VH-VL binders against Protein FAN (NSMAF). Designs and how they scored, part 4

Target 1, 98 residues: Protein FAN (NSMAF), of Homo sapiens (Human) (q92636r189to286)
Amino acid sequence: NISEKLHMECKAEMVTPLVTNPGHVCITDTNLYFQPLNGYPKPVVQITLQDVRRIYKRRHGLMPLGLEVFCTEDDLCSDIYLKFYEPQDRDDLYFYIA

## First folded at step 5 (VH-VL; framework fv_maftivimab)

Design s44 (from b0 with light chain S30N)
Fold by ESMFold2-Fast, scan of step 5:
Structure s44 (fold): chain C 98 residues (1-98), chain A 123 residues (1-123), chain B 106 residues (1-106)
Amino acid sequence: as target 1 above (98 residues)
Amino acid sequence: EVQLVESGGGLVQPGGSLRLSCAASGFTFSSYYMNWVRQAPGKGLEWVSVISGSGDYTYYADSVKGRFTISRDNSKNTLYLQMNSLRAEDTAVYYCAKGYTIEVGDTYEFDYWGQGTMVTVSS
Amino acid sequence: DIQMTQSPSSLSASVGDRVTITCRASQSINDYLNWYQQKPGKAPKLLIYAASSLQSGVPSRFSGSGSGTDFTLTISSLQPEDFATYYCQQDYSYLTFGQGTRLEIK
């Protein structure tokens, strides 16, 4: 959406119980997006920032790389678990959402 | 009360092996990453190895990789460090340290330490 | 590995003094820094985590500050039991300790 301003874009993985999908994270003033890499069958995930209810920082191994985002309890809004490659990217995203 | 008690240290010749143990009590052992940290006589602290609560993930300092193996037995609340191909520079007090749990935050501080067990590698 | 450098390596102080110990990281670690106290023959004890959070049971005269690459541990009014070696430790990428600062009686 052209009315949105891009604040940040970085590489990340979307973590699910059975598989971890590599992709790109983008955050604007209104939305959080996760776009899977080409060839992966999963659709783009879009979460409106006003629908975010909880965010949890997580650690993977010996680095603070995880961010778990819980949105509204409505069926159309799905929670997302992101694993970043750099802790700074995770923290930058956290500050835009919080 | 949280308690960590190390054992298994001693005098060993270069090239030899030792197995250290750390008996844990007072917390849900299987929920925590557990660590070994060492300190050479008169020197500072050096992180050695970590194992996840499940035992599925292990990490090592470059100085011990390939020679040391960390493991745990959650049914016995015990952490182990198998040390092979020991060198003079491995001489240190080895501490067991309670690490991270997924249930709290994302920081990784050592809130409880054992008393340490001395490993001396000398002829 | 991220290198942690403490300064000074040792200092002498008197009871009642304000003492400051500095720790510098070779790269930014945000606020992923912990401070430990170690007395001779004893295991280290956690004082401060997340750069500035005081561990439960630690006296309020201890405080931590800083972010990024520069951090300080301050003891506002030194007590006899505070003579010890102090270590900083980063938990941003793996785990590395500073070389230690030995606090001695003047």
Scores: ipSAE 0.480, ipTM 0.842, lowest interface PAE 2.2, mean pLDDT 89

Design s45 (from b0 with light chain S30R)
Fold by ESMFold2-Fast, scan of step 5:
Structure s45 (fold): chain C 98 residues (1-98), chain A 123 residues (1-123), chain B 106 residues (1-106)
Amino acid sequence: as target 1 above (98 residues)
Amino acid sequence: EVQLVESGGGLVQPGGSLRLSCAASGFTFSSYYMNWVRQAPGKGLEWVSVISGSGDYTYYADSVKGRFTISRDNSKNTLYLQMNSLRAEDTAVYYCAKGYTIEVGDTYEFDYWGQGTMVTVSS
Amino acid sequence: DIQMTQSPSSLSASVGDRVTITCRASQSIRDYLNWYQQKPGKAPKLLIYAASSLQSGVPSRFSGSGSGTDFTLTISSLQPEDFATYYCQQDYSYLTFGQGTRLEIK
């Protein structure tokens, strides 16, 4: 039984064109997860780090709080756009993905 | 080569309106946030407003909020600032400045500025 | 709003001098600080971005340092063309300029 090593966990919002979804993001040595807060209709988002093609630091509300992740998957695969509450949390996540 | 050319400044009475334009060339205009920065005679720089590359997001300094409207026409590579209810304290040189791109990085330095256009609000 | 305070407001120096200008933020802005030079009647010119990165085409005598709240712009050997007003600007939350430091001939 091999468990993933958790590198970091913090609060974030997943930004979509129509709504923002508050939740928690965590990153392990193999996966990126976003768990929406209880009661939100979105399922847990899981991105295998091997599937990450591009990652961009973004500004959100004129602050360095955004992180956009693009996967290699086609069809209905979801790019994820995360808005952090602290720039350091955004930078730490970027470090573990890049 | 990147160029930004402002126009539309002039003398206007208090309560009047002016529309400034900034013609951009030499870069992919629609990919960049664009800014207006002003400078009153003998004073320092004051950021006025910004608009995202798509035009979907706009932000204003408190001193101009509700009176000024920033807009852009990406088909013409032109940035605008509609200034209404002008006050004597709006007298300044207005600069167009190239800002952030959504493509790479997260720093917001103004790497290129226009020559500025003078707006004088006086009776 | 984040307030930016520059020190000194004016400075007199001679060609060849090492000049330092400081900038203090009212809260931590990490390394989201830029420095500009403005000559009379002209638009500002970017010198330094991200606190310490020299803009392409800017002479190496200009350097920036600092992080958090306290920042410094240094000109290692002042040249005649360097007499100008210098502005710091935070780009951490919105955009705020310092009041400027006017560098004058001694």
Scores: ipSAE 0.404, ipTM 0.819, lowest interface PAE 2.5, mean pLDDT 88

Design s47 (from b0 with light chain Y32W)
Fold by ESMFold2-Fast, scan of step 5:
Structure s47 (fold): chain C 98 residues (1-98), chain A 123 residues (1-123), chain B 106 residues (1-106)
Amino acid sequence: as target 1 above (98 residues)
Amino acid sequence: EVQLVESGGGLVQPGGSLRLSCAASGFTFSSYYMNWVRQAPGKGLEWVSVISGSGDYTYYADSVKGRFTISRDNSKNTLYLQMNSLRAEDTAVYYCAKGYTIEVGDTYEFDYWGQGTMVTVSS
Amino acid sequence: DIQMTQSPSSLSASVGDRVTITCRASQSISDWLNWYQQKPGKAPKLLIYAASSLQSGVPSRFSGSGSGTDFTLTISSLQPEDFATYYCQQDYSYLTFGQGTRLEIK
C-alpha cells in the first residue's frame, strides 16, 4: 500500500537452492518486498511483517551479508533468503524487520 | 573440548619454503572457516589467511598473496599453510584460529586459538 | 580495508583502578567488534564479541561498549592477572586488528 512509510530500499540477491537472483528489496513499516530482476518466475515477493516468525542472520565468507526470513504457514507468505552486497544494508533491514 | 595444535615451524633461509599444520579436535572441523593469524616478535596480530569449511573458498592478506597457500584435509581434521618465497618480514609466531560457521550466526570472533608455532626467516 | 586504531598504545594502572581502552574504526562497522587479551608468551583469548557480549568464562569486571566508529573496553576494578596487551578486531568486512594497548603495572 502506497500509504506505507518506506524505511529503506537497496539492492540484494534472493538465494534459492538452484539459482541466486539479483533484485531490489524494500521495507516499509508493514511489509517487506523483493522485486527480482532476471529470469525469476515471480514478479514480486511480498511479506507482511506481522507474518514473520523467525529471522536468522548469516555470513557469506568474510562479510555478514545474509538474512533468512521465515513466515507463518500461509500459501501467500513465502520464506525468503536474502544476500546483500553491503553489511550495513543487511543490518539496516534486520533493524526494521526484527 | 576444543583443541588446536600447530606444528611445522622452524628456521628457514630467505626464499625458502615451509609448511605449517594445525591438528583440530573437539568440534565439527568441516563446518568451520579456519584461519591463520601471525604475530612478529614484539608486534601486534596480523590476519594471514582463511579457508571455508568445504575448502572451496580461500582468502589472503595482501602481504602474502601469491606466496602462501592455505588448504585443509577434512578427513584428517587438519589445516595447512604452505609458505613459499619466504622473507625476513614473515618471521612470526603463526597461530591457527577457529573461525566462522553458519551455526553461530553472523559474527566472526576467534573463540579458540592454538599455542602457535615459531617461523624464523633468517640468513 | 578498514583500519583500527587503539588508544592509548600503553597505559599504566594500579590494582583496583577502573581502566578504559578505546578503539576507533576508519569507517562505521556497526557493532562488529571483538576484544582480545594476550599475556606474554601465550595465544590471545577472546573477551568480548559483537562490541558488548561477554565471552563465557570471562570475569564480569570486563565490559565493552560502543557502536559505529568508537568503541571502549572497560575493566571496572583491575586485578593482577589483567596486566596484558589488549587488541580490538573488526569483523564487518574482512578481519583487521588494532595495533594493541599494553596495560602495565604503575
Scores: ipSAE 0.238, ipTM 0.773, lowest interface PAE 3.8, mean pLDDT 88

Design s48 (from b0 with light chain A50D)
Fold by ESMFold2-Fast, scan of step 5:
Structure s48 (fold): chain C 98 residues (1-98), chain A 123 residues (1-123), chain B 106 residues (1-106)
Amino acid sequence: as target 1 above (98 residues)
Amino acid sequence: EVQLVESGGGLVQPGGSLRLSCAASGFTFSSYYMNWVRQAPGKGLEWVSVISGSGDYTYYADSVKGRFTISRDNSKNTLYLQMNSLRAEDTAVYYCAKGYTIEVGDTYEFDYWGQGTMVTVSS
Amino acid sequence: DIQMTQSPSSLSASVGDRVTITCRASQSISDYLNWYQQKPGKAPKLLIYDASSLQSGVPSRFSGSGSGTDFTLTISSLQPEDFATYYCQQDYSYLTFGQGTRLEIK
């Protein structure tokens, strides 16, 4: 369990109530990560896949680009909302989480 | 029950303007994306335009972009389509259709349609 | 941008027949496909959404299947009220309709 297998990586934005932050999302066999682009003040987000309770597909305009991930109530897990640039990337990530 | 009632169609000359209205009832209008879909006589369906529930986001088919403007008045539960620089190929029945709400998933089916209003562009 | 092609463009069938209409997308659209029925002089009516989910109030003889690029609408036992034009619609990237399939009495 000391090495993770990377399944995919792509560009995405993390959506918050006030602002969206561009970055990179990657998913392994155990974790979901979002890393903001250099120069943004937001921290790296890490979600253990076992802590995911709900996942909702969302729409941005006329494309299915959104993904909301809700975690257990845990100090080590935070909910995130991701906006992808391509629907295929969103669907691929959904496949690995679900 | 959900109802959508279009009005404002008619005969107009090429280059003219026309405003369509769609009166909505039976659902929380402000929560839904609303659409205009048209159908030329004897032809298939063509999506024209959409507006978000808040009115902040609008999208248009390439064939109408720059000429048509979609808007809404949530206090009156009414959707509008302002049609400028009309062309013969804009001749169609225009349908108001209930679309997506952010409160559900990400599918975009038209579960309710109005009866349509005929727009004829000819000299 | 995404082209939707239906086949056949028209077909003739008899009451009681099993009817299949197909729809092909120019690129993969996952399961983002809807089916509509339109009778002459009337607005379209939603039959199937999300490729295979039956809209409430629609008879169970209607079913949808497929994913990716190839989709089918099936009417298991055709009724007189089913003679209409059927349209598929993708909602994966923007919104585009197929050209329609006209179902006529044989």
Scores: ipSAE 0.381, ipTM 0.811, lowest interface PAE 2.8, mean pLDDT 89

Design s49 (from b0 with light chain A50Y)
Fold by ESMFold2-Fast, scan of step 5:
Structure s49 (fold): chain C 98 residues (1-98), chain A 123 residues (1-123), chain B 106 residues (1-106)
Amino acid sequence: as target 1 above (98 residues)
Amino acid sequence: EVQLVESGGGLVQPGGSLRLSCAASGFTFSSYYMNWVRQAPGKGLEWVSVISGSGDYTYYADSVKGRFTISRDNSKNTLYLQMNSLRAEDTAVYYCAKGYTIEVGDTYEFDYWGQGTMVTVSS
Amino acid sequence: DIQMTQSPSSLSASVGDRVTITCRASQSISDYLNWYQQKPGKAPKLLIYYASSLQSGVPSRFSGSGSGTDFTLTISSLQPEDFATYYCQQDYSYLTFGQGTRLEIK
């Protein structure tokens, strides 16, 4: 939305039980977005920051690359698990959500 | 009570092989990354290798890569380190150390260690 | 690899002293720094994790501070059982230990 201020954008993967979903993460002052790369059948994920209830830092391999976001149990919001390529990008996103 | 008990250490000649074992109890072994850390006589700690809870991911220090193989048997709660092409610089006490689990977040501290088993590579 | 350097390599102190041991990383590791205590002939024991979090069962006289590249372990009032070697360890990218600081009776 045109009134939102973008704080950061980076590459990430959305972790699901079946497949890797590469894409882009954007965070504004009001929303978190995950946009899958072109060719993937998944819709854009939008989470309103006020709906975030818990956020957990996770590890992949030997680096702190994971971020698990839990939101309200409404149908309008779903939990998301993100894997970053750089620990700094994960920490920056955590800063803007927390 | 969490316990880690190493075994299999001993005296071997350069170029020889040795297999270490670590028997784990008191926690859900299959949920944790497990590590081997060594310490040469009079020297500091050196991380050697790690294996994920599932056994699907393994990582090694450059000094042992290609010579050592870490493995685990979750049905027996046992961690292994197969050491091949041993050199004098591999002489050390080898410790089994409990590592990371996804349940505790993203820090990777060694909260429990075994007593260690001594490996001496000498002719 | 990230290199960890401890200072000093050895330190002499008396019971009741305030002791500080430092650890420096070759690059920023945020707060991913752990401290261990090792007594002769024994396995290491975790004291502090995530730079400043005290491990359960560890006496409150132990504390950790720092972030990024510079970290400190402090013992506020040294006890006889505290004479040991102390190691820092980064868990930010892979795992590397400092060379150790040996704390000896003065």
Scores: ipSAE 0.485, ipTM 0.832, lowest interface PAE 2.0, mean pLDDT 89

Design s50 (from b0 with light chain N34Y)
Fold by ESMFold2-Fast, scan of step 5:
Structure s50 (fold): chain C 98 residues (1-98), chain A 123 residues (1-123), chain B 106 residues (1-106)
Amino acid sequence: as target 1 above (98 residues)
Amino acid sequence: EVQLVESGGGLVQPGGSLRLSCAASGFTFSSYYMNWVRQAPGKGLEWVSVISGSGDYTYYADSVKGRFTISRDNSKNTLYLQMNSLRAEDTAVYYCAKGYTIEVGDTYEFDYWGQGTMVTVSS
Amino acid sequence: DIQMTQSPSSLSASVGDRVTITCRASQSISDYLYWYQQKPGKAPKLLIYAASSLQSGVPSRFSGSGSGTDFTLTISSLQPEDFATYYCQQDYSYLTFGQGTRLEIK
């Protein structure tokens, strides 16, 4: 979207109960986006930051790489679990959401 | 292509210390997490420690926390494991294993392993 | 910590047999599961990543399946070089290995 300012972009995986989806995460001043890599049959995830209710940092694998984002109970906004490749990227994203 | 060569193993008395080295080649060492994994004689694999590419982040298995220190020298492409206060339970072959990268390409945890170095803690 | 349990602990088979080894996680780990082969006196070799993806250079007779808590490694037609110990491993939360499955000549 043209009115949005991009704050950061990095690689991440979206974790679901059955499968992980590698992709890219972007955060702007209004939205959080997750774009799956080409070839993955998953839609782009868009979360309006004002719909975010809770953020939880967690360990994934051996490192502090996990971030759970909990949304309102709106049908169009789903909770997501992101696994980052670098602790700093996870912490930076947390900073922009919080 | 990718090679990992461990050294420094040997016989040591309980309570003693030993430092293991792992010489890496064939990849951009500083871009990868590196791991130590051990295997006691006749037993399975046990993860020991991990270090980030920069060396700024380290984590340990509860069984070795406070006794072992993982480190790296990216200028020498070498990974280290300093082992202090050794116990009979630490007797194992210690493997150096390549971890994932945050920089580029498809890589997966433990896609390459070294040959291992034997550490024997004799009572 | 997440516990990984393999079944069976040992298995005897003949060349040409279809072999299956299972691995169960104590909680859901999505598809963060790896399979390794270890021959006597040698380091482990990665066979399967992301539960079902074949590592480059690994023969196509090896395949992985499953998600969540229950996973299977299959060797469709056993070859002499396949007699080894097989390990599963998760990295969903921290890192743990299964106890291993020893595949022996019948």
Scores: ipSAE 0.017, ipTM 0.670, lowest interface PAE 7.6, mean pLDDT 84

Design s51 (from b0 with light chain N34D)
Fold by ESMFold2-Fast, scan of step 5:
Structure s51 (fold): chain C 98 residues (1-98), chain A 123 residues (1-123), chain B 106 residues (1-106)
Amino acid sequence: as target 1 above (98 residues)
Amino acid sequence: EVQLVESGGGLVQPGGSLRLSCAASGFTFSSYYMNWVRQAPGKGLEWVSVISGSGDYTYYADSVKGRFTISRDNSKNTLYLQMNSLRAEDTAVYYCAKGYTIEVGDTYEFDYWGQGTMVTVSS
Amino acid sequence: DIQMTQSPSSLSASVGDRVTITCRASQSISDYLDWYQQKPGKAPKLLIYAASSLQSGVPSRFSGSGSGTDFTLTISSLQPEDFATYYCQQDYSYLTFGQGTRLEIK
């Protein structure tokens, strides 16, 4: 969307049960994107913000670095678990999603 | 009823060693991060060390790194603190404190504390 | 590391008074702040977690507020059992306690 406004972007890891994938997160007025570090230019994961149903804040060690995002099963929306390198980046993303 | 009972404190000379124990009951011990917090006579609280529920992750305050080792035995519901190369500055009451669990949100408050055990390091 | 500074270091008050204790973080910690009460010779007791959530069993006269860097613990009507030392603690990055505020009988 050409009218889509970028609010933030930062480094993060996408957490899965057996592997963690480093990449980049960006969030706009309407969408959340995660692109793996060695991925193609097109974002691999796209979540429309209106499809988000639950957000869980998580802790990694002694820092609040985790964010689980759950979305509707009605379309191609995929749940995502992000681990940030800085708590502030996690909090900023949470602000724009919530 | 959650209970934490510390033991193992005492008088030790500088350079000496002590092992503290904390016996836990009333909760699923293996699911919780466990902590040691100390308080020097007449001073405030200082966090010392933490261990994850599994025991796979440990963290230490800079003042004790390389000298103290935190460990746990989940089969006995017991937390330990091995203190080596003790200094006069380590003199304090040592508290066992129940910490975080991955089964809840992302806050890390100490909802239960033991009575504390006194460690005195002097000649 | 994040430094926590409490104000005042000591405070004298009378039963029935409204008491306010403040805690300031050296950087923003969002709502990751807890308050503890410690009586002489006793272990600390959790009063408030996540800046404003009252711990189960704690009297409603205790309340917490604030976010970012500035936080407040309020006792709306001081009782005899409330004379103690109060500590704030950040749980945003590692764990750091404030120096404590000693609440004394006036």
Scores: ipSAE 0.467, ipTM 0.820, lowest interface PAE 2.0, mean pLDDT 89

Design s52 (from b0 with heavy chain Y33W)
Fold by ESMFold2-Fast, scan of step 5:
Structure s52 (fold): chain C 98 residues (1-98), chain A 123 residues (1-123), chain B 106 residues (1-106)
Amino acid sequence: as target 1 above (98 residues)
Amino acid sequence: EVQLVESGGGLVQPGGSLRLSCAASGFTFSSYWMNWVRQAPGKGLEWVSVISGSGDYTYYADSVKGRFTISRDNSKNTLYLQMNSLRAEDTAVYYCAKGYTIEVGDTYEFDYWGQGTMVTVSS
Amino acid sequence: DIQMTQSPSSLSASVGDRVTITCRASQSISDYLNWYQQKPGKAPKLLIYAASSLQSGVPSRFSGSGSGTDFTLTISSLQPEDFATYYCQQDYSYLTFGQGTRLEIK
């Protein structure tokens, strides 16, 4: 039904100034999604790929596990910072966003 | 200009201890992750340990984990490596190497190295 | 952990030669690969970072290429000061060096 093609999904943490939330990242040919794993209701983060303006790779200690996604178009798109558990998952996601 | 000067090397008996120091100048020391890398006589380079700019995060090679402790004093621009339970296999020149700053990218290259200090573990 | 294997372990060359040194990772490391030069009795010096980026102050005759598992350091026209040992290093997961390639005068 949905016209989106799923490219990958994996586990990741969403990094915020106050807390990091474990969850799942899903990327299609049109959207990036983050679903928090917290047991309480939390909205899914959805970013339309065409609204992404910059993608910045980040390092956590001795592994390149971070990815910041910057949106600059309108109030509907919010920046997100993801920390992955494996560098390969971060690199794969970067490939599909870029 | 950036300078790193190691000291504290010497001859130690197996099972003994030594503390190495690295005096840093020419850059904002507290902003950079700092590393120890060693090289046994006639052998290649082996990464030993790293400490974050704040000192809150440390990592060690499996070969030294539990025996070596990396630390720093940002007020003195000095990096330390406390080496305990030394073994013959720890005999090497120990280099202080400047790592990355968390504010820039995600690559981890050593752009500056000290001259090295020799540690010999022998009876 | 990730093993880095360099080839050859040593090679002999003449001034003016084009020299190629290779480095292979035991698993994909993308472009997280650095090259260092070490002269006898001296500390290593960074030549190339991120597989192909030339460090400031390093002569343009040095270049790096590759991605994934196979990487190459090339010296386009060897100079007398280039006789040294060269090391690759991955910075993808922790930090691992290759065993080194010794470049000797022919």
Scores: ipSAE 0.482, ipTM 0.826, lowest interface PAE 2.0, mean pLDDT 89

Design s53 (from b0 with heavy chain Y33F)
Fold by ESMFold2-Fast, scan of step 5:
Structure s53 (fold): chain C 98 residues (1-98), chain A 123 residues (1-123), chain B 106 residues (1-106)
Amino acid sequence: as target 1 above (98 residues)
Amino acid sequence: EVQLVESGGGLVQPGGSLRLSCAASGFTFSSYFMNWVRQAPGKGLEWVSVISGSGDYTYYADSVKGRFTISRDNSKNTLYLQMNSLRAEDTAVYYCAKGYTIEVGDTYEFDYWGQGTMVTVSS
Amino acid sequence: DIQMTQSPSSLSASVGDRVTITCRASQSISDYLNWYQQKPGKAPKLLIYAASSLQSGVPSRFSGSGSGTDFTLTISSLQPEDFATYYCQQDYSYLTFGQGTRLEIK
């Protein structure tokens, strides 16, 4: 039994072209997870950190709250766009991904 | 080249209203957040207001909230500031400043400024 | 509201001098700090962004450093055209300017 080490978790929103979904972000030694709030019509997103290829810091209004994560061309990895409520949470997540 | 040209400044009595304009050229105006920054005579810079490229999001300094309204007309490449209920402490040179675009990173520096337009609120 | 405090408020120097201006934030702002130069009767001009990145067209004698709460603008060898007022500005949470540092001829 090899358990993933949790580095951090915080609230965030997942941004999509049609809708923004509030939820919870977790990052471990090996994976990034986004869990939508109960009742929102989006599945849990899991990204293996080794599949991350590009990370772009984005701004929302007057704070650096955005993080756009691009994966490999592999069908098993989906790009994700996260909007945080606090800049520190965005920076902490960026630290663990990069 | 990028150019920002302010107009509409002048002398107005306390409680009066004034509308400032900023004509933009040399860049894709609709892609950029646009700002108003003011400077009272002999004093430092104070950020006043910002509007997103689409016009959907606006933010104001606490000192002007409820009195000033920022707007834009992307078809005319023009930024506006409607100033109502003017006070003596609103006396300043008002600068139009080019801000953030979603097409780059996440820093918010003012790379280009207009020449400024003087607003004097006095009896 | 994040407060930005510059030191000194005024500085006298001679051409050729190394000049240092400091800026302190009331809370950590990472590297979200910009520096501007303003000459009398003119609009401000961007010199440095992201604490240490030199704006295109700005002479290499200008440099910025720092992170968190303490930041420095340095002019390695002062030129006659550098006499101006310098402002720092945080872009971490909203937008706040320091009070300015006036650089005058000694």
Scores: ipSAE 0.407, ipTM 0.824, lowest interface PAE 2.5, mean pLDDT 89

Design s54 (from b0 with heavy chain Y33A)
Fold by ESMFold2-Fast, scan of step 5:
Structure s54 (fold): chain C 98 residues (1-98), chain A 123 residues (1-123), chain B 106 residues (1-106)
Amino acid sequence: as target 1 above (98 residues)
Amino acid sequence: EVQLVESGGGLVQPGGSLRLSCAASGFTFSSYAMNWVRQAPGKGLEWVSVISGSGDYTYYADSVKGRFTISRDNSKNTLYLQMNSLRAEDTAVYYCAKGYTIEVGDTYEFDYWGQGTMVTVSS
Amino acid sequence: DIQMTQSPSSLSASVGDRVTITCRASQSISDYLNWYQQKPGKAPKLLIYAASSLQSGVPSRFSGSGSGTDFTLTISSLQPEDFATYYCQQDYSYLTFGQGTRLEIK
């Protein structure tokens, strides 16, 4: 019945030029999802793992909390920049995708 | 040639204050985070504080929070450490260390260090 | 805080020996580990960053390995100038150094 298996879920913020959007990150065997918290006027973001071309670790202050995901080298609209609350969650997601 | 030169160390009484300076040259100072690292006589290295390239973000080791203030003057290529309420356990050689840029890099390694300045807290 | 423990605290070796120094983190730090060399009365010098990347100008006999909690610094053929104290440092969460490993002449 289940076509996708959930591998991890954690809290994170999606970083945009104007605002950060708190929410939840979910990763399955096929997709990465970002679900904004209820009340934030942003749609669910879905990235197919097969479309991921680049992934960059980023720092915020003294902690490795950032992760920037590029779906294509020249398609900026498909990019997502995540800021995690815990470095372990960021690393777990990075190692799963990489 | 990257150079970091510390000054301002000396002998101070417990409860006193000192301000350390680090004069930087040979790189674009405002583009790099800067650090203070100390070493007590005969002991290991202890990270003290960091300041971002812009000066907008600062972080401290728990042992110095509320007593030490890191700052910088990018127009003079100079890093400072204001040390207040000094204790005997603050006795150490204080090193200025160049960090990687936190705007680009994912690591905080210290690629260049000054020669250090000795701070002695004693009565 | 993440605690860094080095072993041994000191070791004695001869020129030409292969030397291995270990560093253990109290929790997983991925590859956020740096190695420094310090000679008496001198400032530390960066040898290795990101667990295994050799700093420019550092001799190739130095190498780093490991990930997670267990890390090693290896000197493949010890030279006279390598007698020094070596420190590991994590930059995963804040910054903490190991206690140091003193490398002495046997």
Scores: ipSAE 0.214, ipTM 0.744, lowest interface PAE 3.4, mean pLDDT 87

